# VHH binders against Translation initiation factor eIF2B subunit alpha (eif-2Balpha): the designs that were tried, part 18

Target 1, 305 residues: Translation initiation factor eIF2B subunit alpha (eif-2Balpha), of Caenorhabditis elegans (p34604)
Amino acid sequence: MVQESIISSFRGKLENDPSKSTSLATVETLLEVLDRSRATTVAEFQNELNQVVAALEKTDYSSTSIRSAADLFTRFTSLAPAALLDQEDFSQVLDLYRQRARSFIKNVRGSRAKISKCARLFFTHHMNILTHSYSKVVLETILDAHKSGYHLHVWVTESQPDASGKLVFEELKKNGVPTTLVLDSCVGYVMERIQAVLVGAEGVMETGGIINKIGTVNVCIIAKSRHVPVYVCAETIKFVREFPLNQADIPQEFKYRTSVIERNNLELEHPDVDYTAPEFLTLIITDVGAMKPEAVGEELIKMYI
Short names: E, the ipSAE of ESMFold2; O, the ipSAE of OpenDDE; V2, 0.75 times the mean of E and O plus 0.25 times the DockQ between their complexes.

## First folded at step 7 (VHH; framework vhh_7aqx_2)

Design R7 (from R6 with G105A; at its last look DockQ between E and O 0.85; V2 from the best seeds 0.00; counts 0 for: unsure alone 61.6 < 65)
Fold by OpenDDE, look of step 7:
Structure R7 (fold): chain B 305 residues (1-305), chain A 126 residues (1-126)
Amino acid sequence: as target 1 above (305 residues)
Amino acid sequence: QVQLQESGGGLVQAGGSLRLSCTTSGFTFSDYAFSWFRQAPGEEREFVGAISWSGDSTDYADSVKGRFTISRDNAKNTFYLQMNSLKTEDTAVYYCAADTRFYPAEFLDSTEYDYWGQGTQVTVSS
């Protein structure tokens, strides 16, 4: 019953606010759990969180984003001084966790704005940008740049199979940004007009590579071949402690929706995401600054120490 | 041991030019973005400018835009601050800094940079 309520809350957060990321919804949900927790030990509390995370991962929302967000949330909230842990009353520890959680969430909420500002350091005032699929942070980045006086022309892939790029296209047009919708198969054709590729990420791997909407790797490889820089806009909350070497190394839960996995017909299914190796990426632009893909591992370490 | 060493500071008349250098050692130069900071007496340290890994991107404080230019020479493990049209208000100790990240100055305080130089005095006389 508790799990159903939590899942409902999680879903509600995303359904009621289309601008809310899966990551943010995850950590907000975990905060709710924390606020209600009556745990008396660290182990008990951790177990409680793990159960909730497991339940969230059973949804059809991005498992990558849920996992990364949950891991970081747990890391940042679970730190307590030994003096507090030695006390019989665990309530003070929980209070500390709550404070830390709120601070963490506040930072997460501000991450897109920081990314947007950071990204502009790499933009020119007159720039043709190609983006793939729908990324909230990328959309915000482009819109903010536009509002700041940048004269951007945005080329958006339709991003099959769900045509998520159309959403970006429509939103950009609505806001007065010159935009062109292109077929996924047209990326090579239009790349000669592109000065930068801007994509989001469901997850940033320890390798510096990214998990993103299927077709991302194609776009990035083409860009690389034409010496067009590829910029990834991603919140640090999307950093995942995974070290894939190829497409096959990507966990199944990252590739497929839970509902698809449960059907046991994965051989008949194409993945929803692909892996883009770091060699095809130029920069990872995050809320803590832009970095080279090879620097991601170091940043992850910093986040977990 | 990581070292950042500033040089080129000194006394200059208003309207004059000065070029600061920061020579680095102990780390892979190309893996870092670099920044210049300055601190005047009685004031807080302030961001001057930054340069990305390849030098293709730069950022400057509004107070120095159009007058100061940052460049880097990867072969020499050195980056520079060219200061033109100097003003008396530019008088400060100038510090070079290094970080694997490139970011707007407002994102991070000065303590978050990986490495710092010892500083070099720049005095602009009227």
Scores: ipSAE 0.818, ipTM 0.915, lowest interface PAE 0.4, mean pLDDT 93
Fold by ESMFold2, look of step 7:
Structure R7 (fold): chain B 305 residues (1-305), chain A 126 residues (1-126)
Amino acid sequence: as target 1 above (305 residues)
Amino acid sequence: QVQLQESGGGLVQAGGSLRLSCTTSGFTFSDYAFSWFRQAPGEEREFVGAISWSGDSTDYADSVKGRFTISRDNAKNTFYLQMNSLKTEDTAVYYCAADTRFYPAEFLDSTEYDYWGQGTQVTVSS
């Protein structure tokens, strides 16, 4: 019953704020659980969190985004001084966890602004940018640069089958950014005009490769062939401890919704994402600075140990 | 062993120019972004500027923008701070620092850099 109200709160966060990521909504939901918790041991609290995460994963929102965000939240909250952990009154440990969780969430909420300001240091003031699919952080980055006086022309792929690039196109036009909507198959045709590719990520792999909307690997291969840099804008909450070697190695949870995995023959289903190896990427631009793809593993170590 | 060594400091008249060098060893130079910091007597260490791995992106503190230029020479494993139109307020010990991440000024926290030089004194006289 408590899980049902938490699931409703989670859905409400995403439905009431279209700009909110599944990752952010997950950690905000887990903070609500932590704020209400009366657990008396670490094991009891961890079990409480695990049950909520399992319930959230059963929604049709990205289970991989939920799991990754929950893993980071759990790691951040479980860091405590050894001396504090031997307290007989566990409520003091929970209070420390609450302080850490609020700080963590504040940093997550500020991540897009930090990424936007870092990314524009790699822009020129007159620049053609290609972007694929819909990414909230990429959209904010482009709008921030536009408001800061950059004269951009943005080519947006349509991003079939869901056509999510049309949303980016409409929002950019609304804000006065010169924008051209193109077919996904048009990327090779336009790439010679492009100075940078700017994409988001559903996940940034330990090796520095990315999982993103289907079609991303095509864009990045074409960009490499024309020596066009590829900048990935990604919050560190998107970093994932996975090591895919090829498209077949992509965890099925990234490729398909949970309901599709449980009910369909996956050999016949169109995947929602692809994998782009780090060799096709130039920079990962994050809320902790810009880095080359090969530096991602070290940042993950700092987050998970 | 990783080493960063500043050189080129000294005494210079106000309005003059000076070029600092930071020579590096013990790591692959092209894998690192670099920054300059300075510390005046009795003051906290402050950011001066940063340069990306290729040198194509830089950021500067407002107090030095337009007067200072950071550059790097990957063939010589060296990066530079060209200081023009020097003012007495520029008097400080100047440090070079290295990290695999490029830090814009907004993210500035000097404790996050992996490696530091020993510093070189710059004194600007009136």
Scores: ipSAE 0.458, ipTM 0.770, lowest interface PAE 2.0, mean pLDDT 85
ESMFold2 (binder alone), look of step 7: mean pLDDT 77; pTM 0.779

Design R8 (from R6 with G105E; at its last look DockQ between E and O 0.01; V2 from the best seeds 0.00; counts 0 for: pae O 6.0 > 2, unsure alone 61.7 < 65, placed apart)
Fold by OpenDDE, look of step 7:
Order: structure tokens, then sequence, then C-alpha cells
Structure R8 (fold): chain B 305 residues (1-305), chain A 126 residues (1-126)
């Protein structure tokens, strides 16, 4: 049984640092587990990680982000030379894993900055950008661009039902970025003013599509119809080995919070996220560079092989 | 660099007319709503009127309603305040402002505007 302390630590990481992503919190938590691990075999250690991941996924934080981060972390930490694995003393293997994990986390922490820098290549002065919901990486990207002298006008959807877009609006205004808050239903109305759509992702699917806040697919379809490019800012740690073809193919745990799944009839609930197919996306801007949606599969292969 | 520059202010007799202009640069004019504010000596800055980004909607303070008209010319990146039937109480520094909000009726709060002009003096003599 996963200790309550681990879950508490995970929650604490996110509650104490609003800028911290679920993905980062996940891998940091897993590192803690690794640091405390007394496993004597690879299998034992893997089992320990799996149990923790399962427990994390029972929280109301993004299951997609937790899963993708955990999978990559596990993959990354599982890489050990055969020579070390053949030794009776598994402590050396754990030490290697710890070292690798720390390196991995460092890279994850630097991912937003890389994305921000890369995204600016697609910005022009006085560009009108529309964003949907609250994305830390998108917010940072816009703010960095603003600080770098880009005169952006940002259009932010309210992003019901939790109005997460208002948080972005307030933050951008606070930082002196010209920003307009718009109703979700006004996206079509304002799209003629928009030169680019910039959105985040809770998950990037192997298809090249994204799972993101409910309403994202609407925004992107409208953008596509008006020939407005859609740029996704997403860390590679959000890449998920899932291949959904439609909304129904998305796992329920990605669509709904755990607490909702446990207590409510899902037929009476609105999903928290939707799937945007790759054909509605122009580029996925990541910490390893910008890529077309169709290239995501290849990138995943590189990560896991 | 964003600039808003008022012009057209000056001395006018009560009952007279004056037209203020606000010329803008450094941003996409057509994307913004615009407002006029004024501040008399010893008083707080007060809302005069606003025009929507599309120009199809305007709102005015009660004190100037029927006398003042706001218009915009997107081709010139300029919007205007036509002031008719001026009164001595209209004496103030007039400021133009730009905002990204959609509806002029929400523009009463001066603290939310993105950009401001430097102001132009309007003096109405008895």
Amino acid sequence: as target 1 above (305 residues)
Amino acid sequence: QVQLQESGGGLVQAGGSLRLSCTTSGFTFSDYAFSWFRQAPGEEREFVGAISWSGDSTDYADSVKGRFTISRDNAKNTFYLQMNSLKTEDTAVYYCAADTRFYPEEFLDSTEYDYWGQGTQVTVSS
C-alpha cells in the first residue's frame, strides 16, 4: 500500500507551487520514492513505482499528465547497463537510477523556457493570439515574448465551466499585456481578428492530436476553417502512448476527474477535456523543437526505444 | 511604441463647439475600443464617453449625453470627441484612452485601460 505520505507530498508540491506542472510534480514524487527505495531487484522497484503511479492517478489532478510523466520517468530510470544488473548488489543500480532521474527532472524543469523560445519564431509584432483555458507553458510563452518586445494582443476564452481563462487574463493584464477576455461562444466571432491560436495540452497523443481543456476542439476547428494556424505548446513529458481516433476513444480517466468517476453517473457529467485531432493542429512546439502533428509518433519512438 | 496623442483642445466660449482628436500609433487601431476621460482641477478623472471597436456602439456620461459625440476613423488611426453646447463645467484636461474590452458600457473604470494619452486642455469661458 502506497503510503499516504507520498500522496501528500505530491499534493503539497502542487499546492505550494502554483507554477509547477502536474508532470513535474509527478516525476519529483517518483524521485522521492526512488530515493527511499530499498528494492533489491528491478522488478521490485518497478512494482513500487507502479503502485505509486496508481495512487497518484487516483487524485483529481490530470491523469493524462501523471501517466505520461510516469511512463517516461519509468522508461528513463529502467535503463541500466547489463553489467550493473548482473551484480548482486542492487544498490548501485538504484544509484544510477537516482542520477538519471535527477537529470531527467532537470530537463523537465527547463522545458518551458525552451518551448517559449521556440514559439517566438512563429510570432510577429502586433500579432493577435487567441488562447483557450489556462496553460502554464502558454502563459509563460506569451509573457516571455512580451518581455522580449513583442507587442501581442491576446484573446483569452473564459473556458467554462471553471473559467480558467480568467486567470490567464488577469495574469496577462497584470504584466501589461493587452488582453481581451471572450466568451467561449464568441470564438467564431473574434477569429477574424486572430492571426494564431496558441493552446496548451494536458496530453499529446501518439496520433499527433491533443487532449486539452473542453472547448479546445471547437477553437481549433474554427481556426482551421478560417485558415488560422494552431500552435500547441507542450512539453515532451506530456507525450502519451495513446492512439485515439475520436472523442470516445479517449480513456474515461482522461476525461473526468477521479472524484467525478467515483461518485457520479458520467452520463450526467460534462467532460473536462476534449480531443483535438491532428488535422486541426498546425504545429506542436516542444522542448525539442517544433514539429508537425504527424511527427509525434516518431518522436515517441525515439523516447521509448 | 504605443502612442496616443490628443489634439484640438483650447479656449472656447460657452455654447461653442470643439472637436478633439486622438491619433494613435503602435497598435492595431481596429482592434481597440476607445474612450475619452476628463479631469478638472481638484477633481477625479471622470468618464466622458466610449466607442466600441466596431464603432457601432457608443456610451456617454449623463453630463455630456446629447452634447458630445465620439467617432472613429480606422483609416486614420484616429478617433474624435465632438463637443457641442459647451459649458463652463466642461473645463478640464481631456484624455483619450484605448481598451481591449468589447462594450463601451463597461468602460467607466479608468483603471482598466491599456493605454492613455497625455491629455489636452479644454477651457470653456463664460
Scores: ipSAE 0.020, ipTM 0.448, lowest interface PAE 6.0, mean pLDDT 90
Fold by ESMFold2, look of step 7:
Structure R8 (fold): chain B 305 residues (1-305), chain A 126 residues (1-126)
Amino acid sequence: as target 1 above (305 residues)
Amino acid sequence: QVQLQESGGGLVQAGGSLRLSCTTSGFTFSDYAFSWFRQAPGEEREFVGAISWSGDSTDYADSVKGRFTISRDNAKNTFYLQMNSLKTEDTAVYYCAADTRFYPEEFLDSTEYDYWGQGTQVTVSS
């Protein structure tokens, strides 16, 4: 059992700031737990974090984002020199964790700007871009390039069933970016005009593939068939330690909202996400540089060492 | 045995040109992105520019943009820095570096590169 005020704080962070990612809200919530902790051992503290993470995963926010952010938060904050772990006063260890957590969160807040600047170095100044669904990083990347003098035309899928692509379309039009909203089924028809596909990710798998909004794998297969590069913009906080080979390997918790699973009506639902294997992707553009999909595993190992 | 070796440095008058080469061995050249750095006496090492795996994408420091050009020849396992309109402020030891990741200037740290050359001196006189 975790305190209801912690869950309410998490929801409040997301409701009060539409630009805040689930990943960032997760780590900010875990910092609150760390700031208030009276744990006396590493094991006690880790159990405290695990209880909070389990409660956050019961919300209908992205399980992939919550789990990846929590795992990385724990890894970056709880590493301590062996000599420090022998201290009788565990409060010194907690203070080190707090310092590392604040530094980690500062880096996470800066990730979108880094990704945007890196991504536009792969663009041409006159470009038709296709994007699928809503990604805050992709939206910021497109707007950054537009502000920097790139002449883009953006083709946005409507992204049924939640129609999140309509939100992207409206925001791009508001900012003066030429945009066309298309049916999800129209991707094959328009791909001949497209110079690059630009998508986000709910998770970047250790295999170098991605979990993203349902329909992403269709877009990427079509792009591959026409030799259109696929650029994935993703913060490293989205990296997960999973080894899927196909759609069936993806845990149900990533595919369906928790409330849907609890209602046991999966025969009446479709998954919220799909898996795109690394062979359909060109680059993963991150806050630690652009990389080929096959390099993701090595980067994950560095993060967890 | 991985090696990066710079060449082409020397003395040149202000306004002149030089081309630096970085010859590589001991790894698959096409798997790497490359960068040039420079270090003037008494100063910190400074980013000059970077080039992606294919050569299609580059980034340059503002101080050299428009004057310097990075290129690569995957058949020769070599990448280049063409320096034009040289200024006395360009006097430095120039280093090449390699990494499997491509980095724009704003978030680079020289400690993140897998491999470094030993450097070549460029001296610009007036």
Scores: ipSAE 0.426, ipTM 0.773, lowest interface PAE 2.5, mean pLDDT 85
ESMFold2 (binder alone), look of step 7: mean pLDDT 76; pTM 0.773

Design R9 (from R6 with S35T; at its last look DockQ between E and O 0.90; V2 from the best seeds 0.00; counts 0 for: pae E 2.3 > 2)
Fold by ESMFold2, look of step 7:
Structure R9 (fold): chain B 305 residues (1-305), chain A 126 residues (1-126)
Amino acid sequence: as target 1 above (305 residues)
Amino acid sequence: QVQLQESGGGLVQAGGSLRLSCTTSGFTFSDYAFTWFRQAPGEEREFVGAISWSGDSTDYADSVKGRFTISRDNAKNTFYLQMNSLKTEDTAVYYCAADTRFYPGEFLDSTEYDYWGQGTQVTVSS
């Protein structure tokens, strides 16, 4: 079936552009499906999309990023108002979907720049920042501030077990940003020097809490105890309708990759993420502005309703 | 009922100063960021400046940087715009607006804000 060629295209987008997010690659892949579609009904098209999304979720890239991006793509491009249901020819409906999809993708492509500019409004020109793990939007935000004349010292956690913080450390050092790589266990030691914690999110919950790389909740608890603000840089494509009450409530698809869920004993596996409740967060800085965590629910409702 | 009311407008000579106030009621003042907009005759509304929930962060249009200062007084539920070194180009109706989000001015047009005042006229004579 054609799913294998679509999977190859999806992988190629991510492999050929290291800066591209799984979310953006997903919506670009869905636009390819939409551009080639010969569906004659909404149901036929939706089934076509569902098959592709299911295949993408098996690739061991973030299934939650794929699902969130696909849900928003569908919501903003293929909603069928009553006027569209009365169309004489479904090709006109597909053309409208294509127009909406291109507009949506343009906005997604520009989101990191918007977040970076918004985040600078909360920085001081001389600042120690702590960041945990690897976030492409956080990295872009820090580099943008550095290029704009901010005098930053960035403290980067190693982020075990995958040590992805080393990539952030090396990229910051290459760009002349004063940086220090630290163990995850060093966060309490350095926090007294930190003016702000800057982290990304794998998902932003409707309650305003976040799911992010394991260790994030520890960083945020320590920051709160020292009255250090925690700024989350997150694209609105990462907003999800979830309400975890505790670490056990995190959906398994966030905690483990698809291959681990399918083949391993989860009681023995190290989780990839943790949950940080909104009380430990100061702001969610997004492509539609900065907001307090408690405002996320209203924004998410606007996106889905 | 949410209300925003601008005051302090008037006629002033070029080079002069004026302070606008925006008094608010009907919501929790500390939950909102505030923005000043202005609209000259025949023009679209344009961003002037914004202030965050705490007042610690601000953003200004390039045309007013260094001349205008935004502040807020949470005890009085009031938001201010201090305008110094006024130019004839500053002549406009000035509006205050409120939203739970804080925006850099370049990202949103004036229709994206939750609440608006009625406007106050500022006229700068040469």
Scores: ipSAE 0.442, ipTM 0.771, lowest interface PAE 2.3, mean pLDDT 86
Fold by OpenDDE, look of step 7:
Structure R9 (fold): chain B 305 residues (1-305), chain A 126 residues (1-126)
Amino acid sequence: as target 1 above (305 residues)
Amino acid sequence: QVQLQESGGGLVQAGGSLRLSCTTSGFTFSDYAFTWFRQAPGEEREFVGAISWSGDSTDYADSVKGRFTISRDNAKNTFYLQMNSLKTEDTAVYYCAADTRFYPGEFLDSTEYDYWGQGTQVTVSS
């Protein structure tokens, strides 16, 4: 019953606010759990969180985003001084966790704005940008740049199979941003007009590579071949302690929705995401600044120490 | 041992120019983005400007935009702050900092950078 309620809350957060990321919804949900927790030990509390995370991962939302967000949340909230841990009353520890959690969430909420500001430093005032699929942070970044006086022309891939790029296209048009919708198969054709590729990420791997909407790797490889820089906009909460070397190394739960996995017919299914190796990426633009893909591993370590 | 050393500071008249240098050692220069900070007496340390790894991207505080320019020479492991049209308000100790991340403006607390120089005094007289 508790799990169903939690899942419902999680879903509600995302359904009621289309601008809310899966990551943010995850940590907000975990905060709710923390607020209600009556755990008396660290182990008990950790177990409680793990159970909730497991339940969230059973949803069809991005498992990558849920996992990364949950891991970081747990890391940031689980730190307590030994003096507090030695006390019989665990309530003070929980209070500390709550404070830390709130601070963490506050930072997460401000992450897109920081990314947007940072990203503009790599833009020119008259730039053709190609983006793939639908990314909230990328959309916000482009819109903010437009509002700041950048004369951007945005090329958006349809991003099959769900045509998520059309959503971006419509939103950009609505806001007066010059935009062109292109077929996924047209990326090579239009790349000669593109000065930068801007994409989001469901996850940023320890390798410096990214997990993102299927077709991302194609876009990035083509860009690289034409010496077009590829900028990834990603919140640090999307950093994942995974070290894939190829497409096959990507966990199944990252590739497929839970509902698809449960059908046991993965051979008949295409993945929802692909892996783009770091060599095809130019920069990872995050809420803690821009970094080279090869620096991601170091930053990830810093986040967990 | 990692070292950052500022040089080029001194006394200059308002409207004058000064070029600061930050010479680095102990790390791979090209792997780092660099930032200049300054701290006036009684004031908090403030962001002046930053330069990316390749030098193709820069960011400046509004107070120095158009007057200050940051550049880097990877062959010399040195980056610079060219200060033109100096004002009395520019009087401060100037610090250079290094980080693998490129931070624009207000992104980081000044304490979060990997490495810092000792600072060089810049005094602009009226």
Scores: ipSAE 0.758, ipTM 0.895, lowest interface PAE 0.5, mean pLDDT 92
ESMFold2 (binder alone), look of step 7: mean pLDDT 78; pTM 0.787

## First folded at step 8 (VHH; framework vhh_7aqx_2)

Design T1 (from R10 with T100R; at its last look DockQ between E and O 0.84; V2 from the best seeds 0.74)
Fold by OpenDDE, look of step 8:
Parts: structure tokens; C-alpha cells; sequence
Structure T1 (fold): chain B 305 residues (1-305), chain A 126 residues (1-126)
């Protein structure tokens, strides 16, 4: 019953606010759990969080984003002085966790704005950009640049099978940004007009590679072959300690929605995401600055120390 | 051992120019974004400017924008701060810093740089 209410809260956060990321919804939900927690030990509290995270991962929202957000949240909140942990009263520890959690969430909420600001340092005033699929942070980045006086032309892939790129196209058009919708199969054709590829990520791997909407790897390989820089806009909360070696090595729960895994034969299904190796990426632009893909591993270590 | 060594500081008259250098060793220079900071007596250390790995991107504090220029020579493991139209308020100890991340000055309150120089004194007289 408690799990159902938590899942409902999580879903409600996303349904009631279309601008809210899965990652943010995840950590906000975990904060609610923390606020209500009556745990008396670290182990008990951790178990409680783990159960909630497991429940969230059973939803059809991005498991990659949920996992990365939850892991970082847990790591960040679990830091307490030894002196405090030695106390019989665990309530003080929970209070500290709550304070840290709120600080963490505050930073997460401001991450898109920071990414947008950082990204503009790599833009030229007249730039043709290609984007794939629908990314809230990428959309915000483009719109902010436009408002700041950049003359961008944005090429948007349809991004089959759900045609999520059409949503981006419409939003850009509505805001007066010159934009062209292109078929996924036309990416190679239009790449000679592109000066930068800008994509989001469901997850940033320890390798420096990314998991993102199916078709991302195609776009990035083509860009690389034409010496077009590929910029990934991603919040640090999307950093995850996974080390995939190839497409098949991506966890099943990242590739397919839970409902598909449970109900369908995966042999007949296409994955929802693909893996883009670090060699096809130029920069990861985050809320803590831009970095080369090879620097991601080190940053992850720092976050988990 | 990682080393960052500033040079080129000194006394200059207002309106004059000065060029600072930061020479580095002990790490792969091209893998790091480089930054200049300054600290006046009794003041907090403040961001001056930064340059990306290949030098393609730069960022400057508003107080120095249009007057200061940052460049780098990766073959020499050195980056520079060209200071023109100097003002008395530019008087400070100037520090070079290195980090694998490149970020705008607005992010500095939440970011720690990997490496720092010892600083060089710049004094601008009226």
C-alpha cells in the first residue's frame, strides 16, 4: 500500500508538470520517503530507499534516469559524520539527510539553466544545429540561446518510432526559431549543412558514452565522419556507474519499457535507446561544466567518494 | 609532480598593458581547461577568465571583458593573459588554475579546480 502511494506520487509529479524530468521526479519522491521515514538505523533507511527505487523502476519511465538519480541521491544523503552515527538517536541523522537532500534537489532544479549557459560558450552566432528526439534540456538550451540573440537554424529529426522530434519542431517554431524537420534517414544527407549536433541523454555512462533515444548513435557516427562536433547536454544526475562495451551489453531494463519486458517477446521488439560510445562524442555539457567524454569517469569517482 | 608557474607580473601605469604567462608541467596540458583568477588585498578571489582545451572557447568576467584576452599554446604547455587598458582596480595577485572541466565564471562557487599556481603580483599605478 505504501509502495502504491509512492508510485502514484511519482507519476503525479511527472503528469502534472510536463517540464519536470524523470530524474527530478525521482529525487523528489525519495525526499518524500525520507521525510516520512521512521528508520532507526542506516541499514533500515537504506533498505527503505532501495525498495522504493525498485518500485519506481517498475514504471514505464526511464529506468536509466531513475537509477542514476536514485544512486546519486542515496550517495549524497548518506554522508554523515561518524560522531553522529554513533548516537543512539537516529533522528538527528535523518534530519541531516533531509537537509542534504533538499540541497541536492535545489541543485538539480537549477541544472538546466546552468547547462544552457555553459552550452552557449560553444555556439556561434549563426549556427546550424541538428538535434535528435525530444530533450527538455536541449530544447531549453536552444530557446535560451535564441532569446540571447543567437541566430540558430535547428534541424530536428522525426525520431521514430514515436516521432518525438515533431514535438521539438513545433515548440521551436512556436517560439520563432528557424527549424526544419527531417527524416531519420536524411541525417547523412543534411549533415553537410550542420555545424554542431546537440543531443540529450537518458544516461551518461562511466565510459563517457551515453544512452539516448534509438537513432542517436547513427547521428553521432555520421557527425563524427564529417568532423561535426557532437555536444551532449546532460545533468550530472544522469551520470550512472555502468560500463557497457557494446549495444548488447546495455541492461535490458534500459533498452525496453517494463511493460514491454513483461508482456512481449523481446526478440520481436526494437530497443527504445542505443549506446553512443565516447569516441563519437565531443563534449558532455553539464551543470558543473563542460567536459570531454574521457573525463566523465573521474567525475563519477568524485561524486561517489 | 604537478606545477603551475605564473610569470610576467609587475608594476605598470594605468592605461598600460601587461602579459602574464602560466607554464605547466606534470599533467597533460591539452586535457585541461585553464583559468585566471585574481585576488586583491582584503578581497575575495575572483574569476578573471577561462579558455577551453583547444582554445576555441573563452569566458571572461564582465569587469575585464574587452580589455583582457586569454590564449594558450598547447605545444608549450603554457597559457597567457593579455591585459590591456589596465586600471588601478586591476591590482591584485593573479593565479592560474587548471581543471578538466570548462565552465563559466558563474559556476565557480560550486566548483573546485584541480590545480593552482602560486600567483604573480600585478600593480597598476595611477
Amino acid sequence: as target 1 above (305 residues)
Amino acid sequence: QVQLQESGGGLVQAGGSLRLSCTTSGFTFSDYAMSWFRQAPGEEREFVGAISWSGDSTDYADSVKGRFTISRDNAKNTFYLQMNSLKTEDTAVYYCAADRRFYPGEFLDSTEYDYWGQGTQVTVSS
Scores: ipSAE 0.844, ipTM 0.927, lowest interface PAE 0.4, mean pLDDT 93
Fold by ESMFold2, look of step 8:
Structure T1 (fold): chain B 305 residues (1-305), chain A 126 residues (1-126)
Amino acid sequence: as target 1 above (305 residues)
Amino acid sequence: QVQLQESGGGLVQAGGSLRLSCTTSGFTFSDYAMSWFRQAPGEEREFVGAISWSGDSTDYADSVKGRFTISRDNAKNTFYLQMNSLKTEDTAVYYCAADRRFYPGEFLDSTEYDYWGQGTQVTVSS
């Protein structure tokens, strides 16, 4: 229906604000749909949302982030305390949804700050940290600790093939954080001096494992072999109702951009992400607190119940 | 059946010390982070301190930092609050609470904790 205009708005949010996550842009876009909606029934409104989400998932932005954000937006927005609602006029129901959506988005915007403060509880004041790829949450966490007087040395992998780790390296150097950029293949070499691995996630699975930039599972396996804790910084909007057992179990839309899948050439393509099983992770540090990977399923149920 | 039972409360003179215990049963204690809260008459329930699953990490309210120490003994399923240099404003009912998450106290909403004790009264006289 108005898919091209909505997609353009979504892209604009991400292009105009480098710090904005795909997850946040998704829920802000869904609020725009809700604000302009003239639906007269719950089913009609849900259909409007589903069509927009389907269009967003066809972009080359993270399908995992879009789906998890959309599911949680719908869940937290559409729940109503039935005993007190005036349901005779659906415009009043839409107004309630709008209030809830704005509150939800406010909480999402505050999530990185909460994660940063929570993560500091596990830091020592003199610490070597290894991070892989570019996570806006991890970057904010490191910068927050630096500003709070922690003496960190941060080892950043290049994160090939897109070299996204170079962006983290440059931003850390700009802010005066001692940092070293290393090859992805250098992780085993440097791990003996690392006190913690700090990574983000594109999705946190119900099993407590994570989907993240290709190479993450290698880092985590090496960390485990050297008894280095792995802390995952992830907003709860990244929680996904999936139960993968191995790399093959990961849906193809999580591993490859939509444009790659549509070309029917997956045997020729490098996957964008990998799966790290919960056994290789120490903590999932979120906006609702730090938890062991095995507790993720319980927290995910609470979000949907 | 989960139970959290506080003990060790009582009357103490200002400047004195008191040690609270929280004994637990009905869950795997080492899977839970533990917190102390307190509530004075007419006040909201206030965070005191929290300790991670193994005891490796702690967080304290500013009002008690340096005076109170929390600890846990996972072998005895028991969580402790050592209160030193007590002040009259420390007078409150003290509660232990358990949750699977370890959460910074300044971001805490007490309604999010999984389990609560019944509370023990601490009264600090001048």
Scores: ipSAE 0.584, ipTM 0.837, lowest interface PAE 1.3, mean pLDDT 87
ESMFold2 (binder alone), look of step 8: mean pLDDT 82; pTM 0.831

